# VH-VL binders against a9kqm9: the designs that were tried, part 3

Target 1, 255 residues: a9kqm9
Amino acid sequence: MRIIISPAKKMVENIEALPVCGEPSFIDQTNQLLTYLKSLSYEEAKEIWNCNDQLATMNFERIASMNLKTKLTPAILSYQGIQYQYMAPEVLEKDQLEYIQEHLYILSGFYGILKPLDGVTAYRLEMQAKVNLSDKKDLYEFWGSLLYNKLREETDFILNLASKEYSKCIERYVTEDVRLVTCVFGERKGEKVIEKGTYAKMARGEMVRYMAEHKISTMSEVKKFDRLDFSYDENLSNETKLVFLKGESNVRDRK
Below, E stands for the ipSAE of ESMFold2; O stands for the ipSAE of OpenDDE; V2 stands for 0.75 times the mean of E and O plus 0.25 times the DockQ between their complexes.

## First folded at step 1 (VH-VL)

Design x4 (framework fv_tixagevimab; at its last look DockQ between E and O 0.01; V2 from the best seeds 0.00; counts 0 for: pae O 12.3 > 2, placed apart)
Fold by ESMFold2, look of step 2:
Structure x4 (fold): chain C 255 residues (1-255), chain A 122 residues (1-122), chain B 109 residues (1-109)
Amino acid sequence: as target 1 above (255 residues)
Amino acid sequence: QMQLVQSGPEVKKPGTSVKVSCKASGFTFTDSAVQWVRQARGQRLEWIGWIVVGSGNTNYAQKFQERVTITRDMSTSTAYMELSSLRSEDTAVYYCAADLYYDSSGYSFDYWGQGTMVTVSS
Amino acid sequence: EIVLTQSPGTLSLSPGERATLSCRASQSVSSSYLAWYQQKPGQAPRLLIYGASSRATGIPDRFSGSGSGTDFTLTISRLEPEDFAVYYCQQYGSSPEYTFGQGTKVEIK
């Protein structure tokens, strides 16, 4: 089993908490993207980053001085945000850390795919960014099947805990020999499941922690997830989608 | 522990200058932006300007552009705000704040100094 | 310059009650660049909400933000004793001019 998750927009450098234990698999492609970003004018870069002048100024200067081999932080500690807050990677026990290093991958517009302890530097490049590199119209085309092929070499079962923006990099290329199973965390509203983005991120982070604590490797074990008032709903689920409903989602029948 | 520590209170005469310091610790100063904000007693917060620490690039509010200079010293991890041609209306608490996160949703000031009282009186 | 006008000027409420604070901009502000701060007497402001709706680190979920364009709202679902303070909105979408609202004081009834 391999688990895919989204990155976060916020990143920090945190080189003293855990060791860096590897180099990103697609560092050469990352170098191509870095060279492209360095070639942009300030206004072109700001447009790609879609941000205000303060953030654009900071990131333009970071790109100008970026070295992909120095000032590295383990990827799992570098990303900040509510998903990572609920995962709490900084307090994982040694055997839990070994579990995520074997099973977990972080998707990235800049690095492609990362193991948790791969060394990264802070960057801004969302998967949906409108880059124009060579004859590639966007990052989805740039990465192509590379990310999926990496996963396919290691597993026939991918548990998808990533947002759609990022999981599209994998979903577009899935072959019949690999099961891709998406976890959906939501609330029942009538006959529909409504997924709130913030709660979904909390649940995705908590699911990773839950799996690391119990060293989960099968779909049946994943279905037992019951944290944050979520529980598996067999009726809304199928072979490629595991639906977890928050307790308040069952309020429709109250009188 | 991430911390911003500002210099102590200042009492100044009109027409002089004040320079307030803001020393950073517990985070990578080079990767931050520092803003300066002031607040007179009973008044709203008033933005003065920011500096991107790595490059030294600054932006100032139009009201202050002719009299404020924001600088930094990389070797001491310290930002400075100097306000010249002081007048009684400049009496306020001056705050520094830092944003060290890359964030596509905008600029946020997660870390604030304790404030520096500057009193301008004849 | 974008002028932010907060309302009401003062909310007098008891612990446990819901507080709703409004911030109206003189022209459109991207929700990505609107923040809310809490300030208690003698203290620096504390960031509560950024990007109109994102809670800052360590902020309890009773605080929520919403809105877009010119109209933004901070909601405190159930007031705790420590929530009695002044609240400011800030826009930071235009440079060089970031601006703050005049504040809403939430005080014990």
Scores: ipSAE 0.011, ipTM 0.556, lowest interface PAE 9.1, mean pLDDT 86
Fold by ESMFold2-Fast, scan of step 1:
Structure x4 (fold): chain C 255 residues (1-255), chain A 122 residues (1-122), chain B 109 residues (1-109)
Amino acid sequence: as target 1 above (255 residues)
Amino acid sequence: QMQLVQSGPEVKKPGTSVKVSCKASGFTFTDSAVQWVRQARGQRLEWIGWIVVGSGNTNYAQKFQERVTITRDMSTSTAYMELSSLRSEDTAVYYCAADLYYDSSGYSFDYWGQGTMVTVSS
Amino acid sequence: EIVLTQSPGTLSLSPGERATLSCRASQSVSSSYLAWYQQKPGQAPRLLIYGASSRATGIPDRFSGSGSGTDFTLTISRLEPEDFAVYYCQQYGSSPEYTFGQGTKVEIK
């Protein structure tokens, strides 16, 4: 089994609490993107980032001076945000860290796909960015099936803990011999299930930690997730979608 | 860890200028952006402007555009805010705040100076 | 200029209660560029939330942010004594006019 998860918008560098243990698998593609970004005018680059002038200026300067092979930070420590706060990778025990290094992949617009301890430099490039590179009109076309093929070489069971923006680069290539199972973390509101972004991000991070703590490798074990007041709901779930509801416990079903 | 230390209090006559400093220590100053905000007694926070330390590029609030200049000295890891043509209404505590993260998608401004009281009186 | 309006102006609560603070923008603000700050008397503001929902370093998980477009919310799930303070929202997506709301005072009932 392999787990995929989203990156975060904010990144830090030079965190040395964990060692860098590897290079991104598609560093050559990343170098193509870097060369492309370096070729853009300020106005063209700003349009790609779709951000305020200060962020655009900082990112333009960053890209101009970026070196992909020096001053690297482990990916899992570089991404900052609520999802990574709940995962809390810096306090994982050695065997739990080994678990995520073997099972977890972080999706990235700039790097494509990353193992937790792959060395990265901070960047801004969301998967939805409108690039125009090698006849590719966006990053989904640029990455194509590369990210899916990387996962497929290692497993026939992919647990999706990524947001739709990032999971789209995997979903469209899934074949019948591979299971892509998505976890949904929501609240029941009448007959509807509403997934609130903040709680979903918390739950996705917590799920990674939970899986590492319990050395989970099967769908049956994933269904036992009970953190943050979430519990698995059999009736709303199916072969490719595991629904966890907040504020409901199935205690009666386990009498 | 990064710390911001501001210069001491200032008492100025109307029509003069004041220059407040904000010295960063700890991590690499050149990877930061610094904003300046002020707060008059009992009033809301008011944004003045900011600077991208690496490039020196600045943006200022329209209200302050003609009177404020924000600069930095990379050799001393210090940011400055100079406000000219001072009026009694400029009496306030002035704060600097910095974000250590190079591109800070979402910005944090995690580090704040202690504030500098500027009093403008005749 | 984007105007941020906070409500309520004052929220009187007891420790252990939930606080919900609103920040409403006069026009759409990207969630990436909305922050929440806490300020206690005589002190500089402290960043709590950036990007509408990301907690700043060292901020307890009882603080959470949410929202998009024109409506943003700061929630403190169980007030601790140290949480009684003034809270400000800020948008920094519309340069050069990065603007603050007028503040919500959370005070002891």
Scores: ipSAE 0.005, ipTM 0.523, lowest interface PAE 10.5, mean pLDDT 86
Fold by OpenDDE, look of step 2:
Structure x4 (fold): chain C 255 residues (1-255), chain A 122 residues (1-122), chain B 109 residues (1-109)
Amino acid sequence: as target 1 above (255 residues)
Amino acid sequence: QMQLVQSGPEVKKPGTSVKVSCKASGFTFTDSAVQWVRQARGQRLEWIGWIVVGSGNTNYAQKFQERVTITRDMSTSTAYMELSSLRSEDTAVYYCAADLYYDSSGYSFDYWGQGTMVTVSS
Amino acid sequence: EIVLTQSPGTLSLSPGERATLSCRASQSVSSSYLAWYQQKPGQAPRLLIYGASSRATGIPDRFSGSGSGTDFTLTISRLEPEDFAVYYCQQYGSSPEYTFGQGTKVEIK
C-alpha cells in the first residue's frame, strides 16, 4: 500500500530538523523545471505563481538563488498547513516515521512525488500552474504518467488522501491491476456529501497519523478511522471511495 | 509531429455496426484521453463519448449509451469507436480527438483526427 | 445535462472588424473547463481556447477568451479572412457529458 497526499503552499526551511534520508525520485525533472523558472521574467513567473507582488518578489528571488542540493529540509517537515499540523510529523515516533517513509508519498508540482524524508528546498509551484516547458502546456502534461508509474512499481493499492488538483496526476493513469481508493471527508447535507476544505485537510492529516500510529495495512483498518468526529459510512462508500462523515455518531444516538 | 489518423470511409446498411479506428502518433498515447465527436452534413458537432486511455474508463452521451462502445489498444496506440444498430441518422463524419491535459472532471482536446465519413443507407 | 447556447447564430462582419461570440451555459461551468473551437468547411475542429481564457499553441493573439459562471465570450479583435468559420464552445468539467454549443457562424458581410 502507498498513500498519497497533497503538499502545502507554505514551506519552511529547517535544516536542523530530522535528517534528510533521500533524494527526490525525479530530481532531474525538477532541475528542468527550476531552469525553466529561472529563465522567466518577473511578470511571467508571477503569472505562473498566480500570487500577489509580495509573494512573487519573494519567490522570484528564491528561484534565482535556488540550489536543489543545499540547505535541504525533509519534505514532511517543510510543508506547513492544516493537513501537516494534524499529521504532526515532528512528534512522530521512530517506528511511525519509518511507516510513513515506507508508505507515504507527497505529490508536488515542483518535485513530482516525494518521500517524507526526501530533501527539499522551499518553492512555490502548484500542480495546476500553467507552464510551457518542452512543448508541454502544463504540469499535468509535463509529469504525465511518470508519477503513477513510480507508484505502480511499488504497489497495487493506492490510498488517495490528496486533493483533486494533485490526485489527478495519478487517477488518470490508474490501470486495472492497481486499486485506487479515495477517502472523502465530509458532512451530510441531504443527499449530498459536502467536503469542507478545512475539515478535509484536518482529516487527511489525522488519517495519515492514525495509519502511522496503528501501522495500518488493510482497507478494513482504514475504515475504522474515527477521529475528529468522523465515521465511516458503508452506504456512501464503494470499491473506489471511502466516505467518512462528520457528526454522524450523534445521529445514531438519536435513533 | 503529434497526429491522429482515422480509418477510411464506411458505407453501412441500417441495423449493422461500424467500428472506426483512430491511431495516435507523435505523443504518449497512454497519457491521453480520447473523445469521439460526430457531425452530420451542415449540422453541429455532437459529442459521443470519451475514454481515458490509461484506465480505460469511458463515458458516453445518453443518446448513444446503448449503442456505442469506445475502446483503446495501448500496444498499437489506437482508439476505437463502435456504433451498433446503425440508422440513416447516423450518417456523419466521425472525429476522434486526443487530449494530454488531464482534469478529473474533463479535458480539452487539442489533437483531432481527419474524420471518418460513415454513410448509412439501405 | 448542461446546455450551451451560443449567440448569435450567425455573425456577419467584414475583415478588420471585431467579433464577439457568446456561449451561455444552462448552469455554472468552471472556467477551467470551457473550450472554444474553430471549424472551417471540410476540416476538423481546431482548438482555440482552453480554460476559458488560455490560447492553445499556435493560436494568434487576436483570439481571446473570457468569462465565468454561465457566460463566456470568444473575441476576435480584428478579423482576418481566414477567421471566417464556425466556432463552437465545449464544456468538459461540470458534466460527465462534454456537450458542445450549437455553433456560431462568422461569415463575411
Scores: ipSAE 0.000, ipTM 0.504, lowest interface PAE 12.3, mean pLDDT 91
ESMFold2 (binder alone), look of step 2: mean pLDDT 88; pTM 0.916

Design x9 (framework fv_tixagevimab)
Fold by ESMFold2-Fast, scan of step 1:
Structure x9 (fold): chain C 255 residues (1-255), chain A 125 residues (1-125), chain B 109 residues (1-109)
Amino acid sequence: as target 1 above (255 residues)
Amino acid sequence: QMQLVQSGPEVKKPGTSVKVSCKASGFTFTSSAVQWVRQARGQRLEWIGWIVVGSGNTNYAQKFQERVTITRDMSTSTAYMELSSLRSEDTAVYYCAADSPYYDFWSGYEAFDIWGQGTMVTVSS
Amino acid sequence: EIVLTQSPGTLSLSPGERATLSCRASQSVSSSYLAWYQQKPGQAPRLLIYGASSRATGIPDRFSGSGSGTDFTLTISRLEPEDFAVYYCQQYGSSPMYTFGQGTKVEIK
């Protein structure tokens, strides 16, 4: 089994609580992207980032001076945000860290795919970015089937904890001999289930931590996730989609 | 999550300088830009400038360009705004602010999400 | 610099009523870079809306933002007692001239 999860937009460097233990698998492709980004004018680069002038200036400065081999931070400690706050990788015990290093992959517009302890430099490049290099019109075309092929080589069972922006790099290439199972963390709103972005990110991070704490390797174990007031709902789930509903456990516990 | 804590109130005479501090807590400081904004009593918020913490690069509103200096100390996770040649019109509450690290894609917080509590600067003779 | 003009200057309403606040820019502002803040006496501003229409974390769904180009609106669908405050719009698309409107005071009638 492998688990895929989204990166975060905000990143930090120089965090030394965990060691760097590896190089990104597709560092050569990353170098192609870096060379491309360095070749852009400020206005062209800002258009790709689609952000305000302050953030564009910061990122332009960052790209201009970027070196992929120095001042590296473990990927799992570099990404900031609510998903990574709830995952809390810095407090994992040795055997739990070994679990995520073996099972977890972080998807990335810039690096493609990362193990938790791969050394990275801070960047800003979301998978939806409209790059134009190597006869490719965006990052989905740039990465193609490369990321899926790496995962397929290692497993026939992928648990998807990534957002749709990132998971579609994998989804479009899945065949019937590979199980891609997506976790949905939502709330019931009348007859519909709504996934709230903030709570979904919390739950995705917490699920990684939960899996590490319990050394989970099967779907039946994943279905037992009960953190953050989420509980598995068999009726809304199927063999490729596991639905966890927030707040429903209180009703069931009272029965 | 980052919190911003500012230094205490200042009372200054015209022609002097004031230096206000803004201490960030948390590891997000090095990847942040810190904004400075002021507000005179009953008046609108007025942007002064920003500093990119990692590089030390600054940008100032034209009105303040000749009198303001924004700096940071990465070892103490503190940003500073120094305003010189003070006039009575500079009497205001001065705020530092930063964006939240809890973004989603391109649509996340890029506005001023995290604010310091404000520092009252009074300029009187 | 981009000038933001808010209207009305003061809005006197009772709890339970709908508040509609306007912000007009002197030139076009991308909706991605328009924010709304709430400020109560003695407090720092609180981010309500970013990107013209996205609610910040913890903000009740009675607050909504809309608009594009030069015309933007903040709506509070059903005023609660804690909503009586001054509201500011901001454009954050152009540095070095991030600008704020002059504010709309929402006061109890």
Scores: ipSAE 0.000, ipTM 0.447, lowest interface PAE 15.6, mean pLDDT 85

## First folded at step 4 (VH-VL; framework fv_tixagevimab)

Design y1
Fold by ESMFold2-Fast, scan of step 4:
Structure y1 (fold): chain C 255 residues (1-255), chain A 119 residues (1-119), chain B 109 residues (1-109)
Amino acid sequence: as target 1 above (255 residues)
Amino acid sequence: QMQLVQSGPEVKKPGTSVKVSCKASGFTFTSSAVQWVRQARGQRLEWIGWIVVGSGNTNYAQKFQERVTITRDMSTSTAYMELSSLRSEDTAVYYCAADLEYDSSFDYWGQGTMVTVSS
Amino acid sequence: EIVLTQSPGTLSLSPGERATLSCRASQSVSSSYLAWYQQKPGQAPRLLIYGASSRATGIPDRFSGSGSGTDFTLTISRLEPEDFAVYYCQQYGSSPPYTFGQGTKVEIK
């Protein structure tokens, strides 16, 4: 099993709590993107980043001076946000950190795909960014099947904890010999399940920590996730989609 | 991590200018943006402007654009806000705050500088 | 300019109760550019939440943020004595200006 998860827009550098243990697999492709970003005018770069002027100016300057071999921070400690706060990687025990280093991959518009302890520089480039590089019109075209092929070499079972923006770069290429199982964290609204972004991000991070704490490798164990008031719903789930509902465990369903 | 230390209180006459300093410590100053915000006694926070430290590029709220200049000195790791043509309504605590992490939020704040404008 | 309106103006509660604070924007604000701050008398503001839902370093998990578009919420799940303060929301999606709400005072009942 391998687990895929989204990155975050906010990144920090110079976190020394954990050592860097590896280089990103597609550093050559990252170097192509860096060369491209350095070639852009300020207005072109700002359009790609889709951010305010302060952030665009800071990122434009950061890209101009960026060196992929310096100021390296472990990826799992660099990404910030509610998902990573619930994952709480900085307080994982040694064997739990070993678990995520073996099983977890972080998807990235800039790096493609990362192990938790791969050394990264802070960047801004989301997977949905519209680049124009070597006749590739967006990052989905740029990365193509590379990220899926890397995962396929290592496993035939992928647990998807990434958002749709990121999971699309994998989903497009899945064949029948690979099982891609997506976790949905939602609330019931009538006969529908609605996934609220904040709770979904919290649950995705918590699920990674839960899996590391219990050394989970099978789907039956994933289904036992019961944190943050979520519980598995067999009737709404199938072989490729595991639905966890917030606020319905044990009381309302038994009435 | 960055710490911000601001200059001491100022008492100014109407029509004069005041220049408040904000000294950063730590290695993140050159990669930061510094914001300036003020607050009159018992009133809301009011955003004045920002500077991206590396380039010196600035942006100001329209209300202050004609009177405010934000600068920095890389050699002393210090940001400055100068406000001219002072009025009694400019009496407030002025804060600098830094964005180190490329999210535009105010992660680190200076202690504040009281500027009193009176005759 | 984007105007942020906070409600209620004052919230009188006892320790142990849940506080729910609202911030409404006059125009849509990306969740990436909405922050919440706490301010106590005589002190600089303290960042609690950035990006609408991400907790700042050192902030206890009883503080949570949510919302999107024009409606944002700060929730304090169980008020502690040190939580009685003024809370401000801020949007930073436009440049210029970044704007703050007028504040919600959370006071002891």
Scores: ipSAE 0.333, ipTM 0.693, lowest interface PAE 3.9, mean pLDDT 88

Design y10
Fold by ESMFold2-Fast, scan of step 4:
Structure y10 (fold): chain C 255 residues (1-255), chain A 119 residues (1-119), chain B 109 residues (1-109)
Amino acid sequence: as target 1 above (255 residues)
Amino acid sequence: QMQLVQSGPEVKKPGTSVKVSCKASGFTFTSSAVQWVRQARGQRLEWIGWIVVGSGNTNYAQKFQERVTITRDMSTSTAYMELSSLRSEDTAVYYCAADLEYGDAFDIWGQGTMVTVSS
Amino acid sequence: EIVLTQSPGTLSLSPGERATLSCRASQSVSSSYLAWYQQKPGQAPRLLIYGASSRATGIPDRFSGSGSGTDFTLTISRLEPEDFAVYYCQQYGSSPPYTFGQGTKVEIK
């Protein structure tokens, strides 16, 4: 089994609480993207980043001086945001950290795919970015099947905790002999299930930590997730989608 | 955990300068930009300027260009806003803010520093 | 400089009612760069909505944003007692200066 999750837009550098243990698998492709980004004018780069002048100036300066081999931070400590707060990787015990290093992959527009302890530099480049290099019109075309092929080499069971923006670079290539199972964290509103972005991000991070704490390797174990007032709902779930509903305890009915 | 903590209130005479500090903790200061905004009593928020912490590059609103200087000290994770040639109409609460998770939006704010300019 | 005009200036409502707040820009603003803040007396502003429609962390789902071009709206579907405050829109996408609206005060009827 492998778990995939989204990165975050905000990144930090020079965090040394955990060691860097490895180089990103597709560092050569990352170097192609860096060369491309360095070749852009400020206006062209800003268009790709789709951000305001303050952020664009910061990232333009960052790219100009970027070296992929120095001042590296472990990926899992570099990404900031609510998903990573709830995952709380810096407080994982040794065996839990070994679990996520073995099972967890972080998807990235710039690096493609990362193990938690791969050394990274801070960047801004979301998977939806419209790059134009090597006759590729966007990052989905640039990465193609590379990320899926790497996962397929290691497993036939992929648990998706990534957002649609990132998971579709994997979903496009899934064949019948591979199980891609997506977790949905939502609330029932009448006959609909609504996934609130903030709660979904919290739950995805918490699920990674939960899996590490319990050394989970099977679907039946994933279904036991009960953190943040979420509980698995058999009727809304199927073989490729596990639905967890917030605030719907059926414990009373079982007793 | 992530915080911006500002220096205490200031009372200044017209024509003098004030320097307000904004200390970052719980996040990596070098990867951020610090915004400065003020608000006079019962008035709208008014943007003053920003500094990209890593480079020291600044940008100031035209209204403040000649009187404001924004700096930072990397060793203390502190940003500063200095406003010179103070007038009574500069009396306001001054805030620092940073974008942490949502890119360009100001998602973390200091508690504010009251600057009173009076004779 | 882009001028943001908010309306109404004051909105008097009871708990449980729907609040609709408008923000109009003097020129087109990308929806990616429109934010809404809540401010209570004596406090710093709190980010509610960024990118015109995305909720910030910890913001209840009764808050929603919409709009594009020059017309933007903040909606509070069912006012709670803690929602009575001043609300500001902000554009942060044009070359500086970044600008704020004058505010809409949501007060108890």
Scores: ipSAE 0.000, ipTM 0.480, lowest interface PAE 12.0, mean pLDDT 86

Design y11
Fold by ESMFold2-Fast, scan of step 4:
Structure y11 (fold): chain C 255 residues (1-255), chain A 119 residues (1-119), chain B 109 residues (1-109)
Amino acid sequence: as target 1 above (255 residues)
Amino acid sequence: QMQLVQSGPEVKKPGTSVKVSCKASGFTFTSSAVQWVRQARGQRLEWIGWIVVGSGNTNYAQKFQERVTITRDMSTSTAYMELSSLRSEDTAVYYCAADREYDSGFDYWGQGTMVTVSS
Amino acid sequence: EIVLTQSPGTLSLSPGERATLSCRASQSVSSSYLAWYQQKPGQAPRLLIYGASSRATGIPDRFSGSGSGTDFTLTISRLEPEDFAVYYCQQYGSSPPYTFGQGTKVEIK
């Protein structure tokens, strides 16, 4: 089994963090993207980032001086946000960190796909960015099936904890030989399930930590997730979708 | 983690200038933008301007454009806001703030510098 | 410039109650560039929410943000004694000036 999860727009750099334990698998493609970004005018780069003038100026300067081999931070410690707050990678024990290093992949517009301890530099480039590189109109075309093929080589069971923006780069290439199972974290509203972004991000991070703490390797074990007042609902779930409902936790053996 | 430390309080006469400093520590200053915001007693926060440290590019609120200059010294990791032609209405606490990474809002703030303009 | 109007001006509530604070923009604001701050007397503002709905590091889960376009909301699900303060919304979108609302004071009843 492998788990995929979204990156974050916010990144920090800390040279005193845990040792970097690897290089991104597609660093050559990342170097192509960096060379492309360095070639852009300020106005062209700003259009790609689709951000305010302050952020565009900061990123333009950052790209101009960026070196992919210096001042590297482990990916899992660099990404910031509510998802990573609930994952709490900094408090993982050694064997739990080994678990996520083996099972977890972080998707990235700039790096493609990352193991937790791969060395990264801070960047801004979301998967939906409209790059124009080698006749590729966006990053989905740039990465193509490359990220899926890497996952397929290692597993036939992929647990999706990523947002749709990122899971799309995997979903479109899935074949019958591979089981892609998506976790949905929502609340019941009558007959519907509503997934609220903040709670979903919290639950995705918490699920990674839960899986590391329990050394989970099967779908049956994933279904036992019971944190943040979420509980698995068999009736709303199927072979490719596991639904967890907030506020309806119960112990089936006692109820 | 990043910390911003501002210079001490100032008492100035009308028509003079004041220069407030904001020293950054704990992170790479070069990749940051520094914001300046003021607040008069019992009033709302009012944005003055920003400087992108790496490029030196500045932007100012129209109200302050003729009187404010924001600069930085990369060697000392310090940003400065100078406000000229001071009026009694400029009496306020002046804050520097940094949005350290991307879309995070102003996630680090200085302690504030009280500027009093009186005769 | 974009004007942010907060309502109500003052909320008088007891610990344990829910607080709902509104921020309305004079023109559309990208949710990516809307933030909420808490300020206590004599202190600098503290970032609570950025990008309309993302909680800042160290902020308790009783704080949540929502909204898009011109209407944004900060919710405190169960007020704690330390939550009685002034709250400001802010936009920091693509076109300066960056602007703040006038504030909502949450006070003990």
Scores: ipSAE 0.014, ipTM 0.549, lowest interface PAE 8.1, mean pLDDT 87

